# VHH binders against q08ba6, part 2

Target 1, 224 residues: q08ba6
Amino acid sequence: ESEYEERRDAEARRVKSGIKQASIFTLEECARIEAKIDEVVAKADKGLYREHTVDRAPLRNKYFFGEGYTYGAQLEKRGPGQERLYSKGEVDDIPDWVHELVIDRLVTHGVIPEGFVNSAVINDYQPGGCIVSHVDPIHIFERPIVSVSFFSDSALCFGCKFLFKPIRVSEPVLHLPVRRGSVTVLSGYAADDITHCIRPQDIKERRAVIILRKTRADAPRLDS

## First folded at step 9 (VHH)

Design b6a
Fold by ESMFold2, fold request of step 12:
Structure b6a (fold): chain B 224 residues (1-224), chain A 122 residues (1-122)
Amino acid sequence: as target 1 above (224 residues)
Amino acid sequence: EVQLVESGGGLVKPGGSLRLSCAASGFTFSEYAAAWFRQAPGKEREFVSAIWSGGSTTYADSVKGRFTISRDNAKNSLYLQMNSLRAEDTAVYYCAADHWTYEYSLEEYDYWGQGTLVTVSS
């Protein structure tokens, strides 16, 4: 009991060593960005993006900009090493407003170097939506992994196991609040050595996140 | 030698105002996030407010709308304007600085001041 608690506490500290958070983006900035996210959703609903820009799932849609990836041409559920970038030009470019309203602010605050980001993904969750435990693919993306939360407050959980039929989620090693307008930066142990997820119970209202990453120069790509 | 020195604490009646100051020296203050924390007798230290180097701010729910954080990088100074003070605001107030605001992780700030006492009493 105390040995189990000590091991979980020690792992939580290792996870926290790889996490930085900053509460930036004012309410007014959030509202402006959220309106732009709504424009993305509306444009996607009209079919006005390239095919691989939009990835739909129950209660969660993803919008890939700059670079996108998948498990392969057959869209099979596969292991973590099988992710491949789509061929150049198969997802839409990062919108100018993402650069102007989000990336430039992060550069000004020293979160990321100028010119770092070449991939932006918007995940848009409906209440009860989730994303299963994963590691952002190490063979695709450099670190850090940067995210900014919008619409509602939620939590990023580390070390959970997802089971299916029905969906159930084990107790996390660390339950990290992510507030509207806050920036979360994952590196080290938090990015590479433990999984993270969003649990269904932590999406109580519509939530979106913008995830900002850099692809590795040697990241594998689908053959064109 | 890094120093953060708070001033402006004192005794004030409920509903009153105080302005706290924090003078920074020994590091490039303009590159750091700066924050106020407080600790009431018998309680754990808690976050009050933070301001990033670029001017973005965050407030604890308990002080939102009553307290205003600001900074003057030319004077290496951090300020907290406290209005509509309540008895529960009684605490020692600490200035802190770090490259990142750790709203939910208190132990990771690089630098801390000695504290200044604020007492709100009739």
Scores: ipSAE 0.000, ipTM 0.168, lowest interface PAE 13.7, mean pLDDT 84
Fold by OpenDDE, fold request of step 12:
Structure b6a (fold): chain B 224 residues (1-224), chain A 122 residues (1-122)
Amino acid sequence: as target 1 above (224 residues)
Amino acid sequence: EVQLVESGGGLVKPGGSLRLSCAASGFTFSEYAAAWFRQAPGKEREFVSAIWSGGSTTYADSVKGRFTISRDNAKNSLYLQMNSLRAEDTAVYYCAADHWTYEYSLEEYDYWGQGTLVTVSS
């Protein structure tokens, strides 16, 4: 037991070494951005986005801007490395407000370089929603993976396993609080070598996250 | 020049209340996470509470339900309302701020105040 704990602690340290968190967005800024997210949701509900921009699930909706990619059930063949970018133009462009209110702030604070982001994904979770353990596709996206959380506080778990029917989650190696307005930057071990997830119990209220990434130049793309 | 200045410390009886203030200057405080730490005599500095720029708050277990952290960005100020004070709450209380931090890690806070003494005694 002591050895297990020691190994777990060591791995937790390794995960932490690849994580940076920043407090950047003010209360007012959060409110403004959250209002913009609501506008995106409303626009999607009206069917005003391109087909592949919007992905709906019972307790989670995703909105893909700039560059979108296939995942999960959308894949012809499941497994690591099978994700593909959609053809160019299959998803809507990154909204101006994302550039102005989110990306520019990150650039100004030195989180990411100018011109880095070409993919913005909004994940909107309802209470009890979750995202299963995964690694952001390394063959699609460069590092780091940057995300900003909105609406409510939640937690990102590393190294947990999902069981289904019913959904159950093992004890994570690391439980990382992700607070409203906070920026999370994943690199190294945290981004590449361990899975991360959001447990259902960690979403008690509506939560949204904006994931900002750069696609690799050699990322595989679906045929048009 | 970046500065954090604590105030509001003093002598209070057990069960009493006290409100600490921290005035920030020389930087855009509203964008920073802010926290209170305390150091009792002969003990290590410990985390008390934090508030993120987005308004999220966290508390040490020892102060949950008794202390409330808040901020006023217009005044560049951080506050700690302390209720139901106990003798073990006696310490120098420090204000801290940072953009990049694990909220519980002392080493990650770049800006610190000089502290204000809170003494809880009968």
Scores: ipSAE 0.777, ipTM 0.886, lowest interface PAE 0.6, mean pLDDT 93
Fold by OpenDDE, look of step 9:
Structure b6a (fold): chain B 224 residues (1-224), chain A 122 residues (1-122)
Amino acid sequence: as target 1 above (224 residues)
Amino acid sequence: EVQLVESGGGLVKPGGSLRLSCAASGFTFSEYAAAWFRQAPGKEREFVSAIWSGGSTTYADSVKGRFTISRDNAKNSLYLQMNSLRAEDTAVYYCAADHWTYEYSLEEYDYWGQGTLVTVSS
């Protein structure tokens, strides 16, 4: 048991080494961005986005901008490496407000270089919502993976397994608090070598995250 | 010039209360996470509490339920309400600010105050 704990601690340290978190968005900025997210939701509800821009699931909606990709049940063949980008134009462009209110702030603060982001995904969670353990597809996205959280505090778990019917989650290697307005940057071991998830119990209130990423130039796309 | 100036320290009896203030100047305080640290005599500086730019707060286990961190962006100020003070709370208290928050990494905070002494003694 002691050895197990030591190994776990060591792995947790490795995970932490690949994580950076920043506090750069003010309360006012958070409120403004959250209002924009609500506008996205409203627009989606009106059916004003392209088909593949909006992905709905129980207690979680995803909105893909710039570049979208297939995942989960959308794949005929599941498993690592199977994700594909949609053809260009299949999802809506990144909204101007995302550039102005989010990306530019990240660039100004040196989180990411200018011109890095070409994919923005908004995940909107209701209480009890979750995302299963995964690694952001390495064949699709460059590193780092950058996200900004809104509405409420939550947590990102690393190194846990999901069981279904009912949804159950094993003990994670690392439980990372993710606060409202916080920026999380994943690289190295945290991005590539361990899975991350959001457990249902860690979303107690509405929570949204904007995930900013760069697609690889050689990322595979679905046939048009 | 960037400055953080702590105030409010003093002598207090066990069980008493004290409110610390930190006044920030020379930078946009509202965009920063802010934190309180303390250093007791003969001990290492330790994390006490932090408040993020988005308003979220965190506390060391030793002060949870007794201390409350808050901020007033309009006044560029950080506060620490300390209740139910104990002898072990005696320390120089420092305020700090940074965009990158590593709560337990002292070296990573960009800005530090000079500290204010809190003495809890009967």
Scores: ipSAE 0.577, ipTM 0.812, lowest interface PAE 0.9, mean pLDDT 92
Fold by OpenDDE, fold request of step 12:
Structure b6a (fold): chain B 224 residues (1-224), chain A 122 residues (1-122)
Amino acid sequence: as target 1 above (224 residues)
Amino acid sequence: EVQLVESGGGLVKPGGSLRLSCAASGFTFSEYAAAWFRQAPGKEREFVSAIWSGGSTTYADSVKGRFTISRDNAKNSLYLQMNSLRAEDTAVYYCAADHWTYEYSLEEYDYWGQGTLVTVSS
């Protein structure tokens, strides 16, 4: 057991080596962006987005902009590595406010280069919501994986296993606090070699995250 | 010119309270995480508390429940309300600011003040 803990600690350190966190967005900026997220939600509720822009699940909604991808019913074979980009035009363009209020800030602070982001996903969680353990598809997205968190504080867990009926999650290798307005940058081991998730118990209040990524030029795409 | 200037330090009795202030200038303070560190005589500098640009706070275990960090962006100021002070809280307290923060491994902040002395003694 002691050896197990030591191994866990070692792996945790490895995970941390691939993580950067930045405090960039002011309270005012957070409020502005959060209001924009609310507008996205409202627009979605009115059915004003393209079909594949909005993905609804219990206690969690996703909104895909720019480039979206699927791992669901659209695929003949499902599972890690099988994800495909949607055909061009299947999801809505990245909103101007995402560029102006979020991406430009990240570029200005040297988090990502100009022109890097062509995919923006908003995950909106209600209390008790979660996202299961996964790796952002390496065949779809370049590194790093960048995200900005809003509304409330939460945590990103690495190395968890999800069980269902009822939903329960194993102890993580790393429990990473993710604060409102914070930027998280995943690369290396943290992005490629270990899964990450949001546990239900770590969403106590509404939380949203904007995930900003660059698709690979050779990323596989569904036929139109 | 970037500057952080601490104030509010002084002599206080055990169980007493003190409020520290840090005035920032020369940079956009509101975009930074800010933190308090302290260094006791003969000891290494240690983390006390931090506040992120989005308002989230964190505390060292030794000060949880006793200290409160806050900020006023309009005044480019950082504060540390210190209650229930103990002798072991005696130290020079430093204000710091940075865009990059790490929860588990606190790297050196980009900007530091010169410190203000807090002495807790009977």
Scores: ipSAE 0.728, ipTM 0.870, lowest interface PAE 0.6, mean pLDDT 93
Fold by ESMFold2, look of step 9:
Structure b6a (fold): chain B 224 residues (1-224), chain A 122 residues (1-122)
Amino acid sequence: as target 1 above (224 residues)
Amino acid sequence: EVQLVESGGGLVKPGGSLRLSCAASGFTFSEYAAAWFRQAPGKEREFVSAIWSGGSTTYADSVKGRFTISRDNAKNSLYLQMNSLRAEDTAVYYCAADHWTYEYSLEEYDYWGQGTLVTVSS
């Protein structure tokens, strides 16, 4: 076998070394959580959240709770470390049901320590929705990055290039299935040293993810 | 000001090897993803290879197993080792740098070099 294939396989192994997955949530628990996600969407559609809680994009909406930050087109200055936390109170608090139905279950299963999570984001994808290749901002968030998938199965892709007009994605180093109700934990190489994305072809049906993170003590904040 | 300067292009016979270099200045190279692109006469620019700030690499299918990208952050330099060269590899090769380790569009890179010509011909 070629040295090329060995190098690709070695990088895939490095990525895998930073990934843990578990199937923690039952179908009944998923259904309950999915109903709560629908309540969030309905409340957002009525304009009942704080200004920076809701970010809408074609085929993907984001709902920030606890902490939110500037990113993408919201950045006025390009360069490393330009994301900033919004001032306290500018996004809604993490809903009680997220603590009760999601965070507490993760703590009980030993995925994260009690009190770790202070940021919860719901990403809600319609069919063909995507998120470009990125690294969760290292200067904002501690590791691990924890996510739980809902509604439909999808995949998290590592190490690919994302192009537009039309949207195209290069072959990933690793294609990681993410199933409804599964928990994915990113740390080490997978969190810090390689980009990840969700490809449009991997969102065939509505999908949502709840992302649980802890902000760093030294994370920069707007109006600091 | 920011500059990326490629070197090492030239004429090479099919099956031969060539090493391209790109010298970066005016920014903290170690924090940037870096990449090689190429543009053949009469064709669109195409992606060749990229290397993230942490050292991870990606290659276009057409060059996998023949080309090796590397970087030396102490020298602010990016390299492309090109082995088993083919006529189809004839192109102007461009060095580019971008903050891929942070959320950016993959459609555009922050900085580009002027290009260096590689010609593969008997």
Scores: ipSAE 0.000, ipTM 0.152, lowest interface PAE 13.9, mean pLDDT 84

Design b6a
Fold by ESMFold2, fold request of step 12:
Structure b6a (fold): chain B 224 residues (1-224), chain A 122 residues (1-122)
Amino acid sequence: as target 1 above (224 residues)
Amino acid sequence: EVQLVESGGGLVKPGGSLRLSCAASGFTFSEYAAAWFRQAPGKEREFVSAIWSGGSTTYADSVKGRFTISRDNAKNSLYLQMNSLRAEDTAVYYCAADHWTYEYSLEEYDYWGQGTLVTVSS
């Protein structure tokens, strides 16, 4: 039992070694950004984005800006390394307000270098929404993976299996709080060597996240 | 070039108060998370309190309700108001700054001060 506890603690420490968190957005900044997210949702509801910008699922919509990629059921061949970037121009550019209100603030705080981000995705969850266990594709994206949480508090779970019919999730190695206005930075073990998910019970109220990434120069693309 | 200089330590009786200051120079303090740590004789350095660049604060359980961290970005200064001091608060107190902080991570801060001694006795 003590070896089990030591092994579990060691795994959690390995995950934590790849995680940085900070609260750098004030309540007023959060409110402003949240209003802009609502504008994105409204524009998408009017059909005013490119086809691959919007991906709808029950209780979770995704809005891809700058770059988007194939995943899940969109893949022709399942297996590791099969994700591909969509052709240039098939997703909308990163909106100016994302640069001005989010990316620039992260650059100023030293989270990322100027010019690093070329992919921004907004995930908008309704209560009970979720995202399955995954690793952000290593062959597509450089590290770190940066996210900023909005609307409500939630948690990011590491090291668990996410299953359907019915939806169930195994006990995570780490249950990491992700609070409104907080920045979470994944690198190392946390980004590459363990899966993460958001469980339905951890989305108690509407939540959104803006995920900021850089694609690799050699990332495979559907046109190449 | 980078400096963090603590001041305000001294000898205080149990139940007393002290205010520690940390003056930062050589970097843009307002962009950093800042924290206080302490090290008692023969013990490992431990987390006391942190304040993020956005103003959110965190406290170790042992000091919550007694200590208050604050910052003045215009003066590049970090403060720790310590009330209801106890003998177990005796330690060298260090200020630290980092672009990022993970709660309870002692060895990952970018910059450290030299420390100021607080003695709670007699």
Scores: ipSAE 0.000, ipTM 0.198, lowest interface PAE 13.5, mean pLDDT 85

## First folded at step 13 (VHH)

Design g4
Fold by OpenDDE, look of step 13:
Structure g4 (fold): chain B 224 residues (1-224), chain A 124 residues (1-124)
Amino acid sequence: as target 1 above (224 residues)
Amino acid sequence: EVQLVESGGGLVKPGGSLRLSCAASGFTFSEYAAAWFRQAPGKEREFVSAIWSGGSTTYADSVKGRFTISRDNAKNSLYLQMNSLRAEDTAVYYCAADHWVEYGSTTYEEYDYWGQGTLVTVSS
């Protein structure tokens, strides 16, 4: 048992070494961005986005901008490396406000270089919502993976497993607090060598995250 | 090297006000959760207030409505505005910071970085 704990702690340290967090956005700035997210939701509800821009699931909606990719049930063959980018034009362009209010701030603060982001995904969670353990497809996206959290404080878990019917989640290697307005940057071990997830119990109120990534130049793409 | 240095402590009368400052060096405060703790003579160190990465704040019940935590990222500093001070507020006040403190935590063991403390004495 002691050995197990030591191993877990060691792995947790490895995960932490690949994580950087920063507070870049004020509460006022968060409120402004959150209002924009609400506009996205409203627009989606009206059916005004392209088909593949919006992905709905119980207690979770995703909005893909710039570049989208296939995952989960969308894949004919499941498993690592099977994700594909949609054909160009299948998802809506990154909204101007994302560039102005989010990306530019990240660039100004030296989190990412200018011109890095070409994919923005908004995950919008209701209480009890979750995202299963996964690794962001390394064959699709460059590192680092950058995310900004909104509406409420939550947590990102590393190294846990999901069971279903009902949804249950094993004890994570690392439970990372992710607060409203915080920027999380994943690289190295945290991005490539361990899974991350959001547990249902960690979302007590509405939470949204904007995930900002760069697609690889050689990323496989679905046929048009 | 990471360093936190508190200042602003002193003697005040009951009902008075005091503003504490904590200057950080060797790291960027805005990337950390920051907190104030205090330790009265003969008592354990207790949580006072915290400011989280998103700017949200938490307070101990004993200081809620009287104390305000804030930070200035440009100055890499943390502050504690203390109003309506009481005798029971007498303590050494410590500044603390950490990346990995669980939201809402009041456990001082979760904070890795600490200042030397500044004494606040409330007495008539």
Scores: ipSAE 0.014, ipTM 0.261, lowest interface PAE 9.2, mean pLDDT 90
Fold by ESMFold2, look of step 15:
Structure g4 (fold): chain B 224 residues (1-224), chain A 124 residues (1-124)
Amino acid sequence: as target 1 above (224 residues)
Amino acid sequence: EVQLVESGGGLVKPGGSLRLSCAASGFTFSEYAAAWFRQAPGKEREFVSAIWSGGSTTYADSVKGRFTISRDNAKNSLYLQMNSLRAEDTAVYYCAADHWVEYGSTTYEEYDYWGQGTLVTVSS
């Protein structure tokens, strides 16, 4: 038990070493961005995006811009490394406001280099929504993985087992607060060597996140 | 020059109230997390409260329900409303700010910018 607890504490420290967080976006900037997210939701509700831009699930919708990829039940073949980018043109381009209000701010503050981002995903959660334990596919995406939180506070949990029927989540190795307007940067162990999730109990109010990534030049792609 | 200047300290009787202010200059304060710490004589500097640029707040257990942190970004100012003061609240109170905060940390070592402090004395 003591050996187990020391191993768990050591893993938590390794995870923390790969996490950086910043408080960059003001209340006014958050409100502007949140209004733009609502415009994305409204446009999607009218069917005005390409098919693979929008992925709907109970209590969680995803909006892929620039690049999208197959995952979960969408995989043609199960197992590690099976995610594939959709063919060019299958998702809508990153909206100009994402560049202007989010990406450019991150570049100005030295979080990411200019020109780094070619993938932006908005995850929109209703209360009780979740995302199962996963690693952002290393064969698809460069590191770091950058996210910005909106609407409400929540938490990223690391090292959970996500069980189903009914949904149950084990105790995390690390419970990381992700507050409205904050930037979270995952690299190293936190990005590559441990899973992360959002637990249903950590989504108490509507929450959105904008996830900003760069696809690898050699990332596998679905071809026509 | 980056500057944080606290004010509003003084002598108050137990049960009284004070409001501390921190004026920021030389940087874009609205983009930073901001916090209050305090240090009693002979003790380590301890966390009191923090507010993120997005408006979320946290409090030390010892001050929850009695202290309220707030910010006015138009004035580049941070505030701490201190109610129901107790003798154990006697300390020098410091304003702090930082762009980056490591997970879960409320330690003073993670804040880069500091004020010079304002003394609060709670005594009969």
Scores: ipSAE 0.000, ipTM 0.271, lowest interface PAE 12.5, mean pLDDT 86

## First folded at step 15 (VHH)

Design h5
Fold by OpenDDE, look of step 15:
Structure h5 (fold): chain B 224 residues (1-224), chain A 123 residues (1-123)
Amino acid sequence: as target 1 above (224 residues)
Amino acid sequence: EVQLVESGGGLVKPGGSLRLSCAASGFTFSEYAAAWFRQAPGKEREFVSAIWSGGSTTYADSVKGRFTISRDNAKNSLYLQMNSLRAEDTAVYYCAADHWVEYGSLPSEYDYWGQGTLVTVSS
């Protein structure tokens, strides 16, 4: 038990070494961006986006802009390496407001270089919503992985397992608080060597996140 | 009951063509990605081609340029047009369907398979 805890603590430190957080966005800025997210939701509800731009699931909707990807083409194979980018044009372009209100702010503050982001995903969660443990596909996306959180405070968990029917989540190696308006940057061990997730119990009210990434030039892409 | 039923297999000469069909029933086929696999005698089952609900496709390198996957959601059907057939294409061909969820296990993940149809390419 003691050895297990020590190993867990050591791994937690490794995870933390690959995490940077910053409070960049003011409440006013958050409100403005959140209103734009609502507009995206409304537009999606009207069926005004391309088919693969919108991914609906219980208590969680995802909106893909710029670039989107899907998991695997080989049913018998699971795990890393199976994801593919959609063919170009399958998802909508990154909205101007994402560039103006979010990306430019990150660039100005030195979080990411100009021209880095070519993929923006909005994850919109309802209370009790979740995202299972995963690693952002390394063969698809460059590092770092940048996310900005909105609407409410939540937490990002590292190193936990999901079981279903019913949903159960193991104890995480690291429980990382994520505040409204905060920026989280994942690199190194945190991005590549451990899974991250959002547990149902960590979303108590509506929460959205904008994930900003750069696709690799050699990322595999599906045929149209 | 979920069911996938393949058809269209048979004997064909090298350089010939075949069109395989897969009929889906018992589920909303249009919401699923679909794929073809094949298994040659004494070999492991291998991926051939897949098509997502939105129509995007992918192919194994060994069949690229020769095979074409397509679907008709109105008919709950999946197709594989096989041209320029080779002896090494001889196998039992299987139809499969999956929700193709994001990386990781999800409650809504489904994996369905047909019983297969035999394709023999021989002179």
Scores: ipSAE 0.006, ipTM 0.240, lowest interface PAE 10.8, mean pLDDT 90
Fold by ESMFold2, look of step 15:
Structure h5 (fold): chain B 224 residues (1-224), chain A 123 residues (1-123)
Amino acid sequence: as target 1 above (224 residues)
Amino acid sequence: EVQLVESGGGLVKPGGSLRLSCAASGFTFSEYAAAWFRQAPGKEREFVSAIWSGGSTTYADSVKGRFTISRDNAKNSLYLQMNSLRAEDTAVYYCAADHWVEYGSLPSEYDYWGQGTLVTVSS
């Protein structure tokens, strides 16, 4: 009905209130960072990272640095609120180049304060890859959630529903472009109160993202 | 002090070409998103094209395929190559820049603006 359309417009405005984006990383910086991402992929393919640093899925691999968390097979209970940080030492430290080339640049531009980041995740997508609708676990991570896009442009979609076999995705409340070299900062409603995803049709070429977060001091940890 | 200065405007016949330049100073241009907007006599300012620091571009439908935005970071310059010009392309063309740009097509996304260069397409 017409009332449904008005509620979607209102929700889109609420989502936008929690989003900031910045153009920061130059062509030259992107190329350098992208080469470093390729080195991470190659090192992972040789089995040279700690076991829980690398999480493989069809058309999307994740590389956890500094802190990592389980959202799948290791959990005895599953669902929202059950995510746990791996024990200290289960994932590799954040590489020096991530600090030098990415985190320090974000600090210099005032995106995040010095010392904020203790978790860096690289998601590497092949064409047609996706990530299902989710909220970054509130009990694990402080806000904001900061990401930087590499290789190709894509979009973050808010408020859509994934259907499987075959993969189909409902029309999003907001379709947010995420461009190579640009920074996306999620807080408020956008981070906490609506899901986000990347649709397969929005990954037309290889794409990577580096996600920078701070774990909460009281985040539960998988220590047994 | 941030400055943006457009040049390259002039009179051209339909079907012709022009290349606009925007010289940037007072900031590290290579880190910024930049855009061209235009305003025809008696009309509202409208989006033409944008380019991001990582090289991504967008275009208004009315110019897609005819105009090309580019940047030369070594020269701190933004360009607009305008081909197959039409009378409706007649306008004052403005360059704009900012870090905090989401869609690129909204004038409110840009804090820094040039004073404009006039392009007249007339037979």
Scores: ipSAE 0.597, ipTM 0.838, lowest interface PAE 1.9, mean pLDDT 91

